# Designs tried in a protein design chat: VH-VL binders against q98ui9r863to1033. Part 1

Scores and structures below are computed, not measured.

Target 1, 171 residues: q98ui9r863to1033
Amino acid sequence: GTCTVYGNGHYMSFDGEKFDFLGDCDYILAQDFCPNNMDAGTFRIVIQNNACGKSLSICSLKITLIFESSEIRLLEGRIQEIATDPGAEKNYKVDLRGGYIVIETTQGMSFMWDQKTTVVVHVTPSFQGKVCGLCGDFDGRSRNDFTTRGQSVEMSIQEFGNSWKITSTCS
Structure headers, positions and changes below count from the first letter of each chain, unless a header shows other numbers; antibody chains are not in Kabat numbers.
F, E and O are the ipSAE of ESMFold2-Fast, ESMFold2 and OpenDDE, as the mean of both directions, binder to target and target to binder. V2 is 0.75 times the mean of E and O plus 0.25 times the DockQ between their complexes.
[cut] marks letters that were taken out.

## First folded at step 1 (VH-VL)

Design e03 (framework fv_emapalumab)
Fold by ESMFold2-Fast, scan of step 1:
Structure e03 (fold): chain C 171 residues (1-171), chain A 122 residues (1-122), chain B 111 residues (1-111)
Amino acid sequence: as target 1 above (171 residues)
Amino acid sequence: EVQLLESGGGLVQPGGSLRLSCAASGFTFSSYAMSWVRQAPGKGLEWVSAISGSGGYTYYADSVKGRFTISRDNSKNTLYLQMNSLRAEDTAVYYCARDTRYTWYDSYFDYWGQGTLVTVSS
Amino acid sequence: NFMLTQPHSVSESPGKTVTISCTRSSGSIASNYVQWYQQRPGSSPTTVIYEDNQRPSGVPDRFSGSIDSSSNSASLTISGLKTEDEADYYCQSYDSSNYVVFGGGTKLTVL
């Protein structure tokens, strides 16, 4: 499945549901640290909107990818790789392809970023029903894509989006 | 071109409060994280607090957590440090510094203000 | 959580080379970028090296930075020492939680 973020807060979930959401906190875009997979989680992708100075428009996304032994921070074309366990072998590769920064894990998650506002996340079929976040749960049912962190399905896009915020990051 | 000017320092009693300001000019203020770094008389540099360009993220040294609050007003190009429950060990010159951690290709404190002296004494 | 340890003072004659070390107490020195700041008496700090080995515009090439993973340390090297290099030098890094860590500082005397 493929989840896409583009433009000024536009989303397409793993199950193909489209929605618009703007927030001023950090949000979990996609992760596999979810109720059916908590002990076996392998990645977490966090996003924050980065404004164009005084403009209302989003200039870029700040993105953090978190793995078991490393963290990757992305902002405005800058890449910072941090080893949280410096002795551990990396389970991912970073490449630059056609203007996109591409990060691929050995577990079947692929991340692409155009260094601006477009993010594409691919997960293999082995992740069906194991992912959660703004990208949804990838179970082939679009109505489940708006599952909150509290495990309820919400009709409100704002309520859904805000359920995936990292509370300590809100201004 | 880039200028950072601190103000608001002075003499204060233990347990008192002070608010420091840093007026920024010569750059797009909201595009940069900002930090406060202090230096006690004759001692080394000690980081106090940092704030992201948007104001959405704040960070504090353990020694000031719960007592100091960093904030910014991007419409006025001004950084603030609200200091409460001041102690003798908070006596220092407080520097405003531009923090490039989240800019295009560099990561350091590239510009520093002149500093403002805070003296906590009875 | 870690400390950065520097020698308290170093001294050398004009024209010679001096090296100031900065040793990380826990975790790899290579896990986070290391910066170096120069503070002359009565002045604010200025950056001489950023991101391990980069020089800001206007800093002479006599200043260089390096990382040695085997000793878990960063080094600032100043060649062709001049009297105006006399200052306090501070190393600085970030931890993974975005905390800023400064070394204790090294006083460089040029005689």
Scores: ipSAE 0.000, ipTM 0.460, lowest interface PAE 16.7, mean pLDDT 82

Design e04 (framework fv_emapalumab)
Fold by ESMFold2-Fast, scan of step 1:
Structure e04 (fold): chain C 171 residues (1-171), chain A 124 residues (1-124), chain B 111 residues (1-111)
Amino acid sequence: as target 1 above (171 residues)
Amino acid sequence: EVQLLESGGGLVQPGGSLRLSCAASGFTFDSYAMSWVRQAPGKGLEWVSAISGSGDSTYYADSVKGRFTISRDNSKNTLYLQMNSLRAEDTAVYYCAKDLYYDFWSGYEYFDYWGQGTLVTVSS
Amino acid sequence: NFMLTQPHSVSESPGKTVTISCTRSSGSIASNYVQWYQQRPGSSPTTVIYEDNQRPSGVPDRFSGSIDSSSNSASLTISGLKTEDEADYYCQSYDSSNHVVFGGGTKLTVL
């Protein structure tokens, strides 16, 4: 499945649901640290709108990818890799292809960023039902894509989006 | 180590043409916007032109618009400036400069690396 | 469009503090970020301050930048002045058309 973020807060979930959501916090875009897979999670992708220039116009996304032994921070075309467990083997590769920053894991997740507002996340079928976040749960049923962190299905996009916010990042 | 090496400067007559090149190494060339900045002998810095990482967006100072064309060949890690209808006022050292970001956005970015410069002299 | 005006030259003794101003002719100096570049004779420019007050890696903390909205100016301040600081200094900002604007440059002499 493929999840896409584009433009000013436009989303397409792993199950093909399209929605618009604007927030001012950090949000979990996609992860496999979800119910029934918490101890076997391998990645977490966090996004936040990034304001550029003195006018504070939104021009890109700030993205953090968190893995078992490493963290990658992406902002304004820069890549910062942080080893959280020095000496551990990396389970991912970073490449630059056609203007995109591409990150691929050995577990079947790939991430592409155009260094602006477009993010594409692809997961193999083995992740079906194991992911959660703004990208949905990848269970082949679009009505479940608006599942909140508390596992209730919400009909409000604002309630759904806010359920995936990282509270400590909100002003 | 980031390196930017300019070439193609020289003496040219008014109304003539010249093409400058900048060979880049030590970084992923197609991931960054690039600029040309010039400096007339004994004078200050003047921005000339910029191009996005993909080459799809180009920007020009009013003084050169319609006469100069910026381009890049990402397969060769090379930036170009085609200069036509040259005037005495175009006499300057031309610097190749690397932006910090992929695109040329107003108000936020700066030039983190500069080349050595190449001298263009427009004289009869 | 606007102009950025710098003093043509400033001089100061080693160990002292010098401040170089960069005044915007129209519109607010605070509306766009200001960068500062150092150029020694015969050399390419290098960045000493970006985004008003940030230092690149390797630039000593003797270099600082500030914005003063009341005078519509940006300032570069160099403390503990050294002979190696002798150079031309240029401020730079942006207009609304994404055009880069440089100040006229200030020659710093350390005697």
Scores: ipSAE 0.000, ipTM 0.482, lowest interface PAE 14.8, mean pLDDT 82

Design e05 (framework fv_emapalumab)
Fold by ESMFold2-Fast, scan of step 1:
Structure e05 (fold): chain C 171 residues (1-171), chain A 122 residues (1-122), chain B 111 residues (1-111)
Amino acid sequence: as target 1 above (171 residues)
Amino acid sequence: EVQLLESGGGLVQPGGSLRLSCAASGFTFSSYWMSWVRQAPGKGLEWVSAISGSGGSTYYADSVKGRFTISRDNSKNTLYLQMNSLRAEDTAVYYCAKGEYDYIWGSAFDIWGQGTLVTVSS
Amino acid sequence: NFMLTQPHSVSESPGKTVTISCTRSSGSIASYYVQWYQQRPGSSPTTVIYEDNQRPSGVPDRFSGSIDSSSNSASLTISGLKTEDEADYYCQSYDYSNHVVFGGGTKLTVL
């Protein structure tokens, strides 16, 4: 399945549900450290909007990809790779393809960023029901049900989005 | 009313085994993470183990990994902790604790049992 | 693995404000929620703060929580101190592998 972020806070989840969400905190876009898979979790993707000058429109996204042995930080076309366990085997690769920064893992997740506001996350079918975050749970059911961090189903998109925020980044 | 009631504690010799139980009532048991948290006499809180609502995921503190097994029976609204190869340092009051949501991280322990004392001595 | 370090004890006069710190040894304090628990002698812990700075229903407004990324710490602040606030206070957070970690606990005395 495919999750897409584009433009000024537009989202399409792994299950094809579309929604608009604007926040000023860091948010978990997608991860597999979720119920039924937490012992086998392999990735976490965090996003934050980066303001466009004096405008309230976003110019770009700040993105952090967190893996078992490393982090990748992306901002304004810059790539910073940080080894959190320098002795461990690297399970991903980074490439630049047609203006996109592409990150592919050996576990079946791929990430593409246009260095501005467009992010595309692909996960293989083996991730069905094992992911959570703003991209949804990839359970094959869109059904207008948004699952919060606490697994409550929220009817409000704002409440859903805010349930995936990371502490203290917005005040 | 929401409550958790622990049982199964007692005196056991080093190398022995005990099985703790926690009976839950007043909430949808299968929807919440459950944990065991212990407290040695006069000491602080130490997390022991956690289990997801479905029972599909389990987590253990390094100090108990390989010796303790957490499990649940959702049909009986009961949480268990099987403790093997007990050591003197396992002596503690063991609390059953309910997570606020069905996620271990980001979720406070909103309901605690009264605790059951486990004493490991010769 | 990581540790959460709290002062062993803190004391303050009635009516004053006290702040208890909780410093994370590894990883960012801001990456995972921090909860705070109050434990009176002979009792089970109760939550006074969850998700960094939220108060459960029934907890007085004088209890507040905060995160300081520059010192990699969380703080519990209790204003208008009362004698019934005397208790042990524990912070608690998580790691990437979903291990739960408690701070060592702080004994609060109201002199």
Scores: ipSAE 0.005, ipTM 0.492, lowest interface PAE 15.9, mean pLDDT 82

Design e06 (framework fv_emapalumab)
Fold by ESMFold2-Fast, scan of step 1:
Structure e06 (fold): chain C 171 residues (1-171), chain A 120 residues (1-120), chain B 111 residues (1-111)
Amino acid sequence: as target 1 above (171 residues)
Amino acid sequence: EVQLLESGGGLVQPGGSLRLSCAASGFTFSYYAMSWVRQAPGKGLEWVSAISWSGGSTYYADSVKGRFTISRDNSKNTLYLQMNSLRAEDTAVYYCAKDSEYGYDAFDIWGQGTLVTVSS
Amino acid sequence: NFMLTQPHSVSESPGKTVTISCTRSSGSIDSNYVQWYQQRPGSSPTTVIYEDDQRPSGVPDRFSGSIDSSSNSASLTISGLKTEDEADYYCQSYDSSNYVVFGGGTKLTVL
């Protein structure tokens, strides 16, 4: 399944549903810390709209990828890798391909960022029904892609998006 | 389709206040930084103020700093300029301008302008 | 802080080519992008060139922008002049503090 963020607030979920959402907080784009997999979660991807130093318009996304022993921060075309457990083995690799920063995990998640506003997240079929966030639940049915953090299926895009916000980051 | 409409201009006495509004339509207003640019009669363009997409950052020309306040309401697709302690040299047509989709620090859409006259 | 200096006026006949310069007073012209705006009498400005040499959709290819590092200037060139090109032209750049700087403007008269 592939989930795409493009053009500042345009989304295509893992199940192919398209929607537009713009928010002022940090949002969970995709994770596998979900009701069907809470104790076995392996990743969390957080996004935020970002204005660059010389631009006052949304010019890029700020992205944080959180793994068991590492955190990767992407901001203004830069990558920062942080070891949260310095003794642990690294379970991902970073590459640069065709203008994209590419991050691939050994667990079957890959992430691509054009250093601006385009993000592509790919998960293997083994993640079907185990992911949640703005990218949806990857259950093969687009009608329930708007599943909130509380497990309700919402038809309101604003309610859906706001259910995935990280409240402490809102201003 | 894409349009910026200014309002609120008029005649005001020196030391007075005036509030300008700019109504945006035809684009996703909340994505873009917005600016106010003014033009005194028979003179060139002068940048006055800018506000980031979220309203979290504001910038002012030295000539208006401390007197003017830029703000926006993204739910109403509206940009504002609150002008206090007005002076004769603030007399100008005030344009609302949208930051460009092409890149940083360029304007791609301009409003028609609203005239502010500061006169005794 | 820097200033952008333009000639106050330029004149040319229909069908000819005109060039309007924009000179930066301090720092390199190459340090920041230059945009060009056209303002016809009684109208709002319209972008004719952005990011030094790019044309917006709908702007004729007879409009072009260039940078000359040796004179620390940017130039707007208009070929095949038409009467409707008669307007004020403004260059614009930005400094490293996110502030917008406009040139003084050039009045183009098509004789």
Scores: ipSAE 0.006, ipTM 0.530, lowest interface PAE 10.2, mean pLDDT 83

Design e07 (framework fv_emapalumab)
Fold by ESMFold2-Fast, scan of step 1:
Structure e07 (fold): chain C 171 residues (1-171), chain A 122 residues (1-122), chain B 111 residues (1-111)
Amino acid sequence: as target 1 above (171 residues)
Amino acid sequence: EVQLLESGGGLVQPGGSLRLSCAASGFTFSSYAMSWVRQAPGKGLEWVSAISGYGGSTYYADSVKGRFTISRDNSKNTLYLQMNSLRAEDTAVYYCARVKYTYGYWSYFDYWGQGTLVTVSS
Amino acid sequence: NFMLTQPHSVSESPGKTVTISCTRSSGSIASNYVQWYQQRPGSSPTTVIYEDNQRPSGVPDRFSGSIDSSSNSASLTISGLKTEDEADYYCQSYDSSNRVVFGGGTKLTVL
């Protein structure tokens, strides 16, 4: 499945559900540290909107990708790799293709970023039902894409988005 | 080799102020969240404050909120704790600790400094 | 807004097994990872268990951690007790706002 973020807070989940969400906190875009896979999680992708001056428009995204032994911070086209366990082998590779920063893991997650507001996340079918976040749970049922952090299905997009915020990061 | 070294502790009167410093070396300081944990003489560990390595997020125990301010200078690899309106109950050894960040979560304190003693007494 | 409760003290003979409990007063113990720290007199704390049941490099396998959701508690188990295990032990978790919560500590005496 494919999840896309584009423009001014537009989303398309792994199950193809479209929605608009704007927030001023850091948010979990996609991860596999979810109730069905908590002990075997391999990645977490966190996004934060970077505003254009004083406007409500988004100029770019700040993105943090977190893996078992490393963290990658992406901001304004720059890549910062941080080893959180320097003795461990990396489970990912980084490439630059046609203006996109591409990060691929050995576990079957692919991430692409245009260095602005467009993010594309691919996960192999083996992740079906194991992911959660703003990208949804990839269970083949679009209604479940609005599942909150506590596994409640919310119809309010604002409540859904806010359930994936990292509260400590809010302005 | 990771090292954390606290300084700035000492004797201060109630209502006074102190600033503690923690000098970090042996790792990329800006990549780690940092925390202050205190221990009153003969008592248990009490968390005081934490700061993220990026984004400027800060966290405080209710007992110090509004009186203490955590900050960092990543260019100097130094963590600070500004303590104002000190009370006798703030008397403790103050430890600087590094927060290990694994699997996208704040995890355990993997390195601790030696501690610096703050005594609030008239 | 919760407390972690530990027994104030525990004692056991060398070679025996001891278990120290850490009970969460509200919310599930499984909601956040639990860590365990060892503090010998005059020393800074060191980690013996992190993320419920993991051991840092250099910590012997006679130290183990577990979570029991039915009693809402975490446990530190030390088998084959040695005199050098005599120390204060603290459990630690996080609340939903990333604030650190420590247990009150348990003094382990090996006699």
Scores: ipSAE 0.000, ipTM 0.482, lowest interface PAE 14.2, mean pLDDT 82

Design e08 (framework fv_emapalumab)
Fold by ESMFold2-Fast, scan of step 1:
Structure e08 (fold): chain C 171 residues (1-171), chain A 120 residues (1-120), chain B 111 residues (1-111)
Amino acid sequence: as target 1 above (171 residues)
Amino acid sequence: EVQLLESGGGLVQPGGSLRLSCAASGFTFSEYAMSWVRQAPGKGLEWVSAISGSGYSTYYADSVKGRFTISRDNSKNTLYLQMNSLRAEDTAVYYCAKTYYEYDYGMDVWGQGTLVTVSS
Amino acid sequence: NFMLTQPHSVSESPGKTVTISCTRSSGSIASNYVQWYQQRPGSSPTTVIYEDNQRPSGVPDRFSGSIDSSSNSASLTISGLKTEDEADYYCQSWDSSNYVVFGGGTKLTVL
């Protein structure tokens, strides 16, 4: 399954549901630290909109990828890798391919960023039903992509998006 | 303070090999990408190679690809450049440089350089 | 594949302002950060501007950097020129295809 973020807050979930969402906080885009997989989680991807100076338009995304023993921070075409457990083996590789920063894990998640507003997240079928976040739950049913952090299916896109916010990052 | 000290330069004949070292101190070495940049006598700066903080990703200028190998030992805070099949045009001062962030290819701190001379 | 083009040399009198340009041959100059390095004779390079327009600690405010998307160039401006500013100046940027690219360098002579 493939989840895509593009342009000014446009999303396509792992199940193919399209929606528009703009927020002013950090949001969990995709993770496998979900209620049915908490003890076996391997990644979390957090996004935040980075504004264009005086414009309301988004110039780029600020992205943080969190793994068990490390963290990768991406902003304005820059990559910072931080070892949270320096003695542990890393489960990912970072590469630069044709204008994209590419991060691939040994567990079957791949992430691509054009260094601006386009993000593509691929997960193998082994992640079906194990992921959650703005990208949805990858259960093969588009109707369920608006599942909130509390596992409630929301009718409102704004309520859905806000359920994945990291509250401490909001103004 | 952040310090970078290069060593291993010298005189070699064409076709020979050298290994350069760069000893780093004053920062968390494993969190920063490192580069080798060279400068031929009287010429400008030319980027040679870069390595990510973790060592997973390496990059090379086309002029050295297949001949040079960049590596690092994070337990020893040391960066290396293995130079094989050396040519006269590889003659230069080789600088070790620390980037601002991992894969941010802007140079924050530069070493003093080590001279490599390739001649018969 | 892109190149960064700088003038070979510039000269100016003490107290005046000098501007050194750095033009990118393909792709936008604004798509990746531009750094500026100063190299005095017999010395290693030092950074005078990073991330387009930021000054490292210890670099005087006489040094400034800017980006001009219309000319696809970056500029280093040195005001209140002093004799110790005499050096070679290099711009540098990067992208995912070429990695690190340096300009050819500009020799600044302070008369």
Scores: ipSAE 0.005, ipTM 0.489, lowest interface PAE 14.8, mean pLDDT 82

